# Designs tried in a protein design chat: VH-VL binders against q20498r280to473. Part 25

Target 1, 194 residues: q20498r280to473
Amino acid sequence: LELTDLYMRTGKKVPVIVEKCCASIEDQGIVTGIYRQCGIQSNIQRLRAKFDSGAEPDLHEFGQRDIYSVSSLLKQYFRQLPNPLFTYQAYPKLIEAFEKEDSLSEKVESLRFSLETMPEAHYRTAKFLMEHLTRLCKSKSLTDMTSKNLAIVWSPNLFRPPPTLNGADTHLLSGLNVHTAICDFFIENSESLF
Short names: E, the ipSAE of ESMFold2; O, the ipSAE of ESMFold2 at other seeds; V2, 0.75 times the mean of E and O plus 0.25 times the DockQ between their complexes.

## First folded at step 13 (VH-VL; framework fv_relatlimab)

Design c2 (at its last look DockQ between E and O 0.98; V2 from the best seeds 0.70)
Fold by ESMFold2 at other seeds, look of step 14:
Structure c2 (fold): chain C 194 residues (1-194), chain A 120 residues (1-120), chain B 107 residues (1-107)
Amino acid sequence: as target 1 above (194 residues)
Amino acid sequence: QVQLQQWGAGLLKPSETLSLTCAVYGGSFSGYYWNWIRQPPGKGLEWIGEIDHSGSTNSNPSLKSRVTLSLDTSKNQFSLKLRSVTAADTAVYYCARTRDKVSDDYFDYWGQGTLVTVSS
Amino acid sequence: EIVLTQSPATLSLSPGERATLSCRASQSIRDYLAWYQQKPGQAPRLLIYDASNRATGIPARFSGSGSGTDFTLTISSLEPEDFAVYYCQQHFDWPLTFGQGTNLEIK
């Protein structure tokens, strides 16, 4: 289900799965390689099924036995969105703003403008997630996960080039190998961008 | 105490469908996964699959295309059907329980076993 | 699929002796390993879960150890009722799998 459709059905701008998983990671997930290490597949699938049924699963027990299943599920949720978190529509604007602006202040301003064009559910969920990752970076001495390391594992789940853009212009697409860099920038600058 | 009692036809011809049922006594049906495991004579154990109280199933990939798991919550029963049997499916079949807890997929209660023989 | 390899295939001992049974996993399963005892004509009986935790009603002479890929079941002093087949089982991930068994027989 698309984020805007979920918002219309539930009235929640940030999906419950995102809120609960982020809270669980901040509570029990300050561990080595969080978001880099993969959870056990059966735990991930069972946890997803509990959320899909509308249940409110006990994430404390998952955190006790396999916290990496919680972090793996959250990444999987974003990867499987029909329209990615940073929508197909915003994607070219975001890449252009990031690559072409020379000064930090102009880059932040241009990116903020482009982010604000996204549907409200996408904007609010992106804000929530990036602020979570920013807070998590404060624990890098315990997790071994810097903002760059988080960006490496997160960017494939957050950005997808539109099919027409991906096949249209090789020169423009060469500039689009920046997904990790833009994700890292969002994590480092979330308070000024959102 | 929790008890699992199982039944079903024990003699089949090739290409028939194996059908077994397990009834649960003395305990809750919810909060657990309900499993089938088989053991060919003189050989080891093979997990067939599980079903939970919502009807969600997971099956061994080696058998998945032939396995149907079902349950009847009103009777506290769950069932196995295995289609298109051959002599290789001759085994003692057990029903068994696992807890619906994270990474607790070990079998604490077992049925008495049912020998199913597939004629050659 | 996680393969469990048990050794030895057959262990011949006398009552009062110490038995050591091994189970090796094809990949790390952390401590998510169970042990079962099976006597002829009976269903398996859970002995150990989480590599080292005894199930309810299991005598203290049974102990489990190990983590990762290498696991051991120890019976400190064999009783006559302990001669049976023993299976390890990983409860780490699907499909759930068993070792091929160790036959502990009386000498």
Scores: ipSAE 0.602, ipTM 0.839, lowest interface PAE 1.8, mean pLDDT 91
Fold by ESMFold2, look of step 13:
Structure c2 (fold): chain C 194 residues (1-194), chain A 120 residues (1-120), chain B 107 residues (1-107)
Amino acid sequence: as target 1 above (194 residues)
Amino acid sequence: QVQLQQWGAGLLKPSETLSLTCAVYGGSFSGYYWNWIRQPPGKGLEWIGEIDHSGSTNSNPSLKSRVTLSLDTSKNQFSLKLRSVTAADTAVYYCARTRDKVSDDYFDYWGQGTLVTVSS
Amino acid sequence: EIVLTQSPATLSLSPGERATLSCRASQSIRDYLAWYQQKPGQAPRLLIYDASNRATGIPARFSGSGSGTDFTLTISSLEPEDFAVYYCQQHFDWPLTFGQGTNLEIK
């Protein structure tokens, strides 16, 4: 289900699965390699089924036995969105704003403008996720996960070039590690961007 | 105390369908996974699959194409069908329970076992 | 698929002796290992889960230890009823798998 459709059905700007998984990880997931290490497949599938059925599973239990199933599920959720978190529509403008040779403040302003063009559900969920990842970076001595490490494992789940028969501009950009770089920038500058 | 009692036909010809049923007494049917495990004579144990109270199933990939798991919640029963049997499917078949808890997939209660022989 | 290898295949001991049975996993399964006892003509009986926790009603002479890939079941002083086949089982991930068994027989 697309984020805007979920918001219209539930009235919640940030999906429950995103809120609960982020809270669980901040509570029990300050551990080595969070978001880098994979959870146990059966736990991930069972946890996903519980959320899909509308249940609100007890994430404390999962956190005790397999916190990496919670972090794996959250990445999977974003990977499977029909329109990625940063949307197909905003993608070219975000890449253009990021790659332009501007001062830091001008780059932040351009990115802010482009981010604010996204539907409200995408904007609020992006804000929530980026702020979560920024907070996790403060615990890098415990997790061994810097902003760059988080960007490496997160960017494939957040950015997809628009599907297009004439995709030269988006295809050209996808070969440059730009998704990791912009994701790292978002994590490092989330308070200024959102 | 929970009891699992199982039954079904014990002698089959090749290509027939194995069909076994397990009834659950003395406990809740929900909150658990209901499993089938088999043991060829003189050999080790092989997990076949599980079903929960909602009807959701997971099966051993080695058998998945031939396995159907089902339940009847009104009777507290669950069943195994294994299609297209051969002599290699000769085994004692057990039903067993696991708890619906994270990483608790160990079998605390077992049925009495049913020997199924597939003739040549 | 996670392969469990038990050793020895056969262990011949007398009542009163200590038995030590090994189970090795092909990858780390943390502490998600169970042990079962099976006597001829009977279903397996759960002894240990989470590598070291005794199931309800299991005598204190049974203990489990280990984590990661190497696990041990110890029976501190064998009773006559302890001579049976023992299986380890990983409860880490699908498909659930068992070791091939250790036959603990009377000398």
Scores: ipSAE 0.650, ipTM 0.854, lowest interface PAE 1.4, mean pLDDT 91
ESMFold2 (binder alone), look of step 13: mean pLDDT 92; pTM 0.949
ESMFold2 at other seeds, look of step 13: ipSAE 0.577; ipTM 0.824
ESMFold2, look of step 14: ipSAE 0.608; ipTM 0.837
ESMFold2 (binder alone), look of step 14: mean pLDDT 92; pTM 0.948

Design c3 (at its last look DockQ between E and O 0.88; V2 from the best seeds 0.00; counts 0 for: pae O 5.0 > 2)
Fold by ESMFold2, look of step 13:
Structure c3 (fold): chain C 194 residues (1-194), chain A 120 residues (1-120), chain B 107 residues (1-107)
Amino acid sequence: as target 1 above (194 residues)
Amino acid sequence: QVQLQQWGAGLLKPSETLSLTCAVYGGSFSGYYWNWIRQPPGKGLEWIGEIDHSGSTNSNPSLKSRVTLSLDTSKNQFSLKLRSVTAADTAVYYCARTRDLISDDYFDYWGQGTLVTVSS
Amino acid sequence: EIVLTQSPATLSLSPGERATLSCRASQSIRDYLAWYQQKPGQAPRLLIYDASNRATGIPARFSGSGSGTDFTLTISSLEPEDFAVYYCQQHFDWPLTFGQGTNLEIK
């Protein structure tokens, strides 16, 4: 289900699965390689089924046995969104703003403008997720996960070029490298961007 | 003092559908996964699959194309259907319980077992 | 699929002796291993879960140990009722799998 449709049905700007998983990770997931290490596949699938059924599972006991399944589920949720978190519609503007602006202050301002054009559910969920990742960076000595490390594992789940986009230069520059760089920038600068 | 009692037809012809039912007594039906396991005569055990109270199922990939798991929450019962049986499906079939908490997939209560024989 | 290999296939001992049964996993399953006892004509009975935790009502002579890939069930002093088939089972990931069994028989 698309984020805007979920918001219209529930009245919640941030999906429950996102809120619950982030809270669980901040409580029990200050561990080596969080978001880099994969959880047990059966745990991921069972937990996913519980959220899909509308349940709001208590993650405390679950996280004690396999916290990496919680982090794996959260990445999977974003990867499978019909319109990615940063939307197909905002994608070209975000890439252009990141690549073309020279000064840090102008880059932040241009990105902030483009982010604010996203639908409310996408904007609020992006803000929530980036702030979560920024807070996790404070624990890098315990997790071995810097902002760059988090960007490497997160960017594939957050950015997709539009399926109908045929832009030659922008399309050719799209890929794992630029998606990682912009994601790292978002994590490092979330306070000023959102 | 949970008890599982199972029943179903014990003699089948090739290509028929195996159908077994398990009833749960003395405990909660929700909060657990309900499983089927089989054991060919003189051999080891094979997990068939699980179902929870919402109807969500997971099955052994080796059997998935032929397995249907279902439940009747009003009667605290769950059922196994195995389509297109052959002699290789001859086994004692057990129902069993695991907790609805991941990595707790050990079977603490078992049904009495039902021998299903598929004739040649 | 996680393969569990039990050894020995058959163990012949007398009452009063110590039994040591082995289970080896094809990959690390941490401590997510269970042990069962099965007597003829009966369903398996859970003895041990999480490698070392005795199930409720299981006598203290049964103990489990190990982690990763190598696991052991020990019966410290065999009683006549302990002669049965023993299975290990991993509860780490799908599909859930069992070892092929160790037949503990009276000498």
Scores: ipSAE 0.298, ipTM 0.734, lowest interface PAE 4.1, mean pLDDT 89
Fold by ESMFold2 at other seeds, look of step 13:
Structure c3 (fold): chain C 194 residues (1-194), chain A 120 residues (1-120), chain B 107 residues (1-107)
Amino acid sequence: as target 1 above (194 residues)
Amino acid sequence: QVQLQQWGAGLLKPSETLSLTCAVYGGSFSGYYWNWIRQPPGKGLEWIGEIDHSGSTNSNPSLKSRVTLSLDTSKNQFSLKLRSVTAADTAVYYCARTRDLISDDYFDYWGQGTLVTVSS
Amino acid sequence: EIVLTQSPATLSLSPGERATLSCRASQSIRDYLAWYQQKPGQAPRLLIYDASNRATGIPARFSGSGSGTDFTLTISSLEPEDFAVYYCQQHFDWPLTFGQGTNLEIK
């Protein structure tokens, strides 16, 4: 289900699965390699099914035995969105703003403008997720996960080039590094961007 | 105490569909996964699949293309259909329960078993 | 998929003796291993879950140990009713799998 459709149906700007998983990880997931290590596949799929059915599973007991399934589920949720978190529509503008602007101040301003053009559900969910990742960076001595490390594992789940790009050489080939870089920038500068 | 009682046809010809039903007594139907396991004669046990209260299913990849799991919550029953059977599907079939908790996929209650024979 | 290998295939002992049954997993399954007893014409009966926890109503002579890939079921002093086939089962991930069994027979 598309984020905007979910928002219109529930009245919640941030999906329940995102809120609950982030809270669980901030509570029980200050552990080595959070978001880098993967959980047990059966746990991930069953947990996803519970959220899809509208249940609100108790993540405290779940996280005690397999917190990496909670973090894996959250990444999978974003990867499977029909329109990615940082929408197909905003993608070219975000990449352009990040690559073209020289000063930090101008880069932040241009990115902020582009982010604010996203649908409300995408904007609010992106704000929520980036602030969550920024908070986790403050625990890097316990997790071994820097902002760069989080960006490496998160960027494939957040950015997807729009299918309408033309030409023999697309951003797809050069995007292997830029997605990580822009994600890292978002994590480090979330207070200024959102 | 929880009890599982199962029934269904015990003799099939090749290409027919195996159909078994399991009824749950003396306990809650929700909060659990409901499973089918089979045991060919003289061999070990093979997990077939599970279904939960919402109708969500997961099946052994080796059988998934032929397996249909279903439930009737009003009767506290769940069912197995296995299409296109062959002699290799001859086995005792069991229904069994697992808890709806993390990594609790061990079977605490079992049905009595149904021998299904697929003739040649 | 996770393969469980039980040894020995057959164990011949007398009542009063100690039985030791082995189960080895093809990869680490942490402590997510269960043991079952099965007598002819009956469904399996859960003995042990989470490698070492006795199921309700299981006598104290049954104990389980191990973690990772190597697991053991021990019956401290065999009773006549303990002669049966024993299966291990991993409850770590799909597909759920069983060992091939150990036949504990009377000498």
Scores: ipSAE 0.212, ipTM 0.702, lowest interface PAE 5.0, mean pLDDT 89
ESMFold2 (binder alone), look of step 13: mean pLDDT 92; pTM 0.948

Design c4 (at its last look DockQ between E and O 0.94; V2 from the best seeds 0.00; counts 0 for: pae E 2.05 > 2)
Fold by ESMFold2, look of step 13:
Structure c4 (fold): chain C 194 residues (1-194), chain A 120 residues (1-120), chain B 107 residues (1-107)
Amino acid sequence: as target 1 above (194 residues)
Amino acid sequence: QVQLQQWGAGLLKPSETLSLTCAVYGGSFSGYYWNWIRQPPGKGLEWIGEIDHSGSTNSNPSLKSRVTLSLDTSKNQFSLKLRSVTAADTAVYYCARTRDLVSDDWFDYWGQGTLVTVSS
Amino acid sequence: EIVLTQSPATLSLSPGERATLSCRASQSIRDYLAWYQQKPGQAPRLLIYDASNRATGIPARFSGSGSGTDFTLTISSLEPEDFAVYYCQQHFDWPLTFGQGTNLEIK
C-alpha cells in the first residue's frame, strides 16, 4: 500500500508502524549497531503480521528479546513501498539539487523546494523519519552509529531511481554513492530542510 | 492442566492426503501457536508448521507446498493436512504448543502422537 | 536453516554417574536452545529452555549451559529413569530444528 493511499484510508499522515517503531527504538534501541544489525526473521514476520492486521502491538517484549526485529521491520517497510519515501517523481530533482555546485544555503533551499513537491504523506513521513535519525545521532557513543553509518544502512530503503532513468550500470555504482551522501545530508540538516 | 488429544487416519496409500486433528483441553486456545511435528520411526524430529488463533500459519519450507493448517476455534481444535504423501511421510505425528511470546518457540505440551504409515 | 549436531550419538553409563551431552549449532542462536527427553512410545518431554532454564517439574540434577553455538546438558547423578534419548531444539528462527539425538543407555 502507497503512503498517500494509507493517508486517505486512515487520516494519519505518518503510518502507525513508523510512529510505533521509531518510539520503540528511541526507548529500547539505544544499543550497539541499531539499524545495522539484523533481527530474527520469524520475529520480523510476526511483528509485520500484527501491524498488517490493524493491531497496535506492544513492542516492549519485542524490544526486550529482539529489538533488531523492530529496526529491521521499519527498514523493510520503507524498502517495500511501491513509491519510495522520497518518491520516483522527486528523485531526479533531489539528486540534481544535491549535486549542483552551490553554497550550503542555496543547496538547502533547492532541496527544500524539491522536498515540498512531494505528496503530503511522503513529506510528513520523511520529516518524521529524518528527525528520528537525527535524534539517534545524539546517542552515537552508545550505538556506534554516526549519521554516515545510519545513511549507509538507510539509503537503500529510501531511494530508488525511476524505471525510466537511463544507464543501469551508472545507477548501480554512482547512484548508490549519492544515495548515501544525500541521506547523510538529510540527517545532518533535517532541521533546516523540513 | 493443559492436555492435547489427537486423532486421524493411521494407514494411507501413496498420493493420498494425511489428515490429523488435535483438541486442546484445560487451557486457553488464544495466546499460543499450535504446532505439528513429526518423527519417522527410529529417527529425529521435524517441525511441520504452526497456526495461531487468528488463522495465521507458518510452515517448514521443505513441506510448505503440501501442508494446510486450519483451526476450529469453537471446538478448540486445529488440524493438519499433508497432500500427496509418500513412504517418506511415514512417521509419528505430534501436535504441540508454543507460547505467543518473542523467541519462545519451545514446546511445553505435546499430544500423545499418531503413527501414520504410508504403504507401497 | 540452522543445523544442530549432537554428540555423542550414544552414551553408555551407569546409574550414579554424571552425563554430559553436547549440542552444536551451525550459527549463533544466542541462548535460544531447548532440551527434551524422549522414552520409547512417548512424546518428548521438555527439560530446559533458553539454554539453562529448567522447565516446571524437572529435577534439579538436570542443568543446561552454553550460548552462541555450543551447548551442554548435564545430568549430575543418573537415576534409572534418566536412560532415554535426548534432543536439542533451537527456538531462534524458522524453520524450528532439532538435533538428531543422543541415546543415553544403561551400561
Scores: ipSAE 0.523, ipTM 0.792, lowest interface PAE 2.0, mean pLDDT 90
Fold by ESMFold2 at other seeds, look of step 13:
Structure c4 (fold): chain C 194 residues (1-194), chain A 120 residues (1-120), chain B 107 residues (1-107)
Amino acid sequence: as target 1 above (194 residues)
Amino acid sequence: QVQLQQWGAGLLKPSETLSLTCAVYGGSFSGYYWNWIRQPPGKGLEWIGEIDHSGSTNSNPSLKSRVTLSLDTSKNQFSLKLRSVTAADTAVYYCARTRDLVSDDWFDYWGQGTLVTVSS
Amino acid sequence: EIVLTQSPATLSLSPGERATLSCRASQSIRDYLAWYQQKPGQAPRLLIYDASNRATGIPARFSGSGSGTDFTLTISSLEPEDFAVYYCQQHFDWPLTFGQGTNLEIK
């Protein structure tokens, strides 16, 4: 289900699964390799099934025994969105703004403008997630996860080039590298961007 | 005190479908996973699969193509069907319970067992 | 698929002796290991879960230890009713798997 459709159905600008998982990770997930290490597959699948059924699973219990299942599920949720978090529609503008040789302040302004064109559900969810990741960076001595480490594991789940974009092999490879870089920039500059 | 009672036909011909049912007494049907495990005569145990109150199932990949798990919530019963049986499916079949808690997939209550023999 | 290997296959002891049964996992399963006792014609009986926690009603002579890949079931002083087959079972991930069993028989 697309984020805007979920918002229209529920009235919630940020999906419950995103809110609950981020809260759980901030409570019990300040641990080595959060978002890098994978949870136990059966726990991930059972947790997913509970959210899909509309239940509100006990994330404190999951956090006690397998917090990496919570972080794995959250990444998976974003990876499986039909329109990625930063949308196909905003993607070219975001990449263009990021790659342009501008001052930091000009780059932030251009990116902020492009982000604000996204549908409300995408904008609010992106803000929520980036602020969550920025807060986690404050705990890098405990997690071993810097903003760059988080960007490496998160960017594949957040950015997909539109199907209509030119798909040359060299362009695709370059696009993948830039996804990590822009994600790192978003994490480092979330307060200014959102 | 929870008790699991199971029944079903114990003699089958090759290619037939094994069908077993397990009834749950003395406890809640919801909040648990309901499992089937089998044991060939004189051999070890093999997990077949699980079903929960909502009807969600997970099965051993080695058997998944032949296994159907189902439930009847109104009767507190769950069932196993294993199609296209062969002599290799001859075993004692058990129903068993696990708690719906994270990583608590250990079996605290078992049915009495049903010997299913598939003629050679 | 997580393979559990039990040793020894057969253990012959007398009442009053200490029994030590081993279970080794093909990969780390943390402490997610259970032990069962099975007598002829009966369903398995849960003894230990989470490697070291005794199930309800299990006598204190049964104890479990270990983590990661190496696990042990100890019966401190054997009673006549303890001679049976013992199975370990991992409850770490799907598919759930059992060891092949250790037959604890009377000498």
Scores: ipSAE 0.551, ipTM 0.813, lowest interface PAE 1.9, mean pLDDT 90
ESMFold2 (binder alone), look of step 13: mean pLDDT 92; pTM 0.949

Design c5 (at its last look DockQ between E and O 0.92; V2 from the best seeds 0.64)
Fold by ESMFold2 at other seeds, look of step 13:
Structure c5 (fold): chain C 194 residues (1-194), chain A 120 residues (1-120), chain B 107 residues (1-107)
Amino acid sequence: as target 1 above (194 residues)
Amino acid sequence: QVQLQQWGAGLLKPSETLSLTCAVYGGSFSGYYWNWIRQPPGKGLEWIGEIDHSGSTYSNPSLKSRVTLSLDTSKNQFSLKLRSVTAADTAVYYCARTRDLVSDDYFDYWGQGTLVTVSS
Amino acid sequence: EIVLTQSPATLSLSPGERATLSCRASQSIRDYLAWYQQKPGQAPRLLIYDASNRATGIPARFSGSGSGTDFTLTISSLEPEDFAVYYCQQHFDWPLTFGQGTNLEIK
C-alpha cells in the first residue's frame, strides 16, 4: 500500500508500523550493529504477518528476543513501498540539488524546497524517519553505527530512480554512492531540512 | 490438559496422496503454531511445516512443492496432505504444537503418531 | 539449513552413572536449542528448551548447558527409565532441524 493511500484510509500521517518500530528501536535497539545486522527470518516474517493482519504485536517481546527482526522489518517496509519514501517524482530534483549546489546553506535550501514538493504522507514519514536516525546517531559509541553506516544500509530502501530516468539518463545517475551520500546528508542535517 | 489426537490412512501406493488430520482437545487453538513432523523407521526427525489459526503456513523447502497444510477452526483440527508419495515417504507422522512466542519453536505437545507405509 | 551433529552416536552406561551428550550446530543458534527423549513406540518428549530450561515435569537430574554452537545434555545419575534415544533440535530459524540422535543404552 502507497503511503498517501494509507494516510487517506487511516487519517494517520505516519504509518503505525513506522511509529511502533522506531519507538521499539529507541527503547530496546541501542545495540551493536542495529540496522546492519539481520534479524531471524522466521521472526521477521511472523512479525510482518501480525502487522498485515491488523494485530497489535507486542514489540517488547521481539525487542527482548530478537530486536534485529524489528529493524529488519522496518527496512523491508520502506523497500517494498510502491512509490519510494522520497518518491519517484522528487528523485531527480533531490539528486540535482545535492550534486550541483556548492555551499552548505544553498544545498540545504534547495533540498528543503524539493522535499516540500512531496505529498504530505511522504514528507511527514520522511521527517519522522530521518529524525529517528539522527537521534540514533547520538548512540554510535554503543551501536558502532555512524551516520555513514546508517546511510549505507538505509539508502537502498529509500531511493529508487524512476524507470524513465533510469533508462534515459544512466550516465547522470550511475553509481550507488550518491544515494548513500544524500542519505548521510539527510541524517546529519535533518533539523535544517525538515 | 491439552491433547492431540491424529488419524489417517496408513497404507499407500506410490503416487497417491497422504492425508492426515489432527484434532486438538483441552486447550485454545489460537496463540499457537500447529506442526507436522515425520520420522522414517529407525531414523531421525524431519520437520514438515506449520500452520497458525489464521491459515498462514510455512513448509520445509525440501517438501514444499508437495505439501498442503490446512485447518478447520470450527472443529479445532488441522491437516497434512503430501502429494505424489514414494517409498521414501514411509515414516511415522506426528502432529505437534509450538507457542506463538518469539523464538519459541520447540514442541511441547505431540500427537500419538501415525505410521504411513508407502509400498515400493 | 542449520545442521546439528550429535555425539556420540551410541553411549553405553549403567544405572547410577553420569551421562553427557553433545550437540554441535553448524552456525551460532544462540541459546535456541531443545532436547527430547524418545522411547520405542512413543512420540518424543521435551526435556530442555532455550539450552538450559527444564520443561514442566522433567526431573532435576536432567540439565542442559551451552550457547552458540556447542551444547550438552547431562543426566547426573541414570535411572532405568532414562535409557532411550535423545535428540537435539534448534528452534532458532526455519527450517526447524533435529540432530541425528544419541542412543543411550544399558551396558
Scores: ipSAE 0.578, ipTM 0.819, lowest interface PAE 1.6, mean pLDDT 90
Fold by ESMFold2, look of step 13:
Structure c5 (fold): chain C 194 residues (1-194), chain A 120 residues (1-120), chain B 107 residues (1-107)
Amino acid sequence: as target 1 above (194 residues)
Amino acid sequence: QVQLQQWGAGLLKPSETLSLTCAVYGGSFSGYYWNWIRQPPGKGLEWIGEIDHSGSTYSNPSLKSRVTLSLDTSKNQFSLKLRSVTAADTAVYYCARTRDLVSDDYFDYWGQGTLVTVSS
Amino acid sequence: EIVLTQSPATLSLSPGERATLSCRASQSIRDYLAWYQQKPGQAPRLLIYDASNRATGIPARFSGSGSGTDFTLTISSLEPEDFAVYYCQQHFDWPLTFGQGTNLEIK
């Protein structure tokens, strides 16, 4: 289900699965390699099924036995969105703003403008997620996960080039590198961007 | 306290469909995963798959193309169908329960077992 | 798939003796291992879960230990009713798998 459709059905701008997983990870997920380590497959799939059925899974229990299932599920959720978090529509503008502007203040302003063109559900969920990741960076001495480390594992789940763009090996490699760089920038600058 | 009672046809010909049902007494159907396990005569145990109260299933990859798991929550029953049987499917079949807790996939209650024989 | 290898295949002992049964996993399963007892014509009976926790109604002479890949079931002083086949089972991930069994027989 697309984020805007979920918002229209529930009245919530940030999906419940995103809110609950982020809270669980801030509570029990300050552990080595959070978001880098994978959870147990059965736990991930069962947890997803519980959210899909409308149940209220006890994430404290998951955090006690397999917190990496919670973090894996959250990445999977974003990877499977029909329109990615940062949308196909905003993608060209975000890439251009990030690559073209040289000064920090101009880059922030241009990116902020482009982010604000996204549908409200996408904007609010992106804000929520980036602020979560920014808070996690304050615990890097415990997790071994810097903003750059988080960007490496998160960017593949947040950005997809629109289907109308041609993918050459060189362009795809450049696009993948820029996805990590822009994600790292979002995590480091979330206060000024959102 | 909790009892699992199972039934179904015990004699089959090759290519037929094995069909077994398990009924749950003395306990809740919600909060558990419902499983099938089989044991060929004189051999070890093989997990077939699970179903939860919402109808979500996972089956052993070795069997998944032939397995259908289903439930009837109004009757506290769940069922196994195994299509296209051969003599290799001859076994005692058990239904069993696991708790719906994280990493708690051990079987605390078992049905009495049903011998299913597939003729050659 | 996680393979469990039990040893020995057969253990012949007398009542009053100590039995030690081993189970080895092909990869780390943390402490997510269960032990079962099975007598002819009966369903398996859960003895131990989470490597070391006795199930309800299991006598104290049964104990489990181990973590990671190597696990042990110990019966401190064998009773006549303890002669049976014992299976280990990993409850770490799908597909759930069992060891091939250890036959504990009376000498």
Scores: ipSAE 0.513, ipTM 0.790, lowest interface PAE 2.0, mean pLDDT 90
ESMFold2 (binder alone), look of step 13: mean pLDDT 92; pTM 0.948

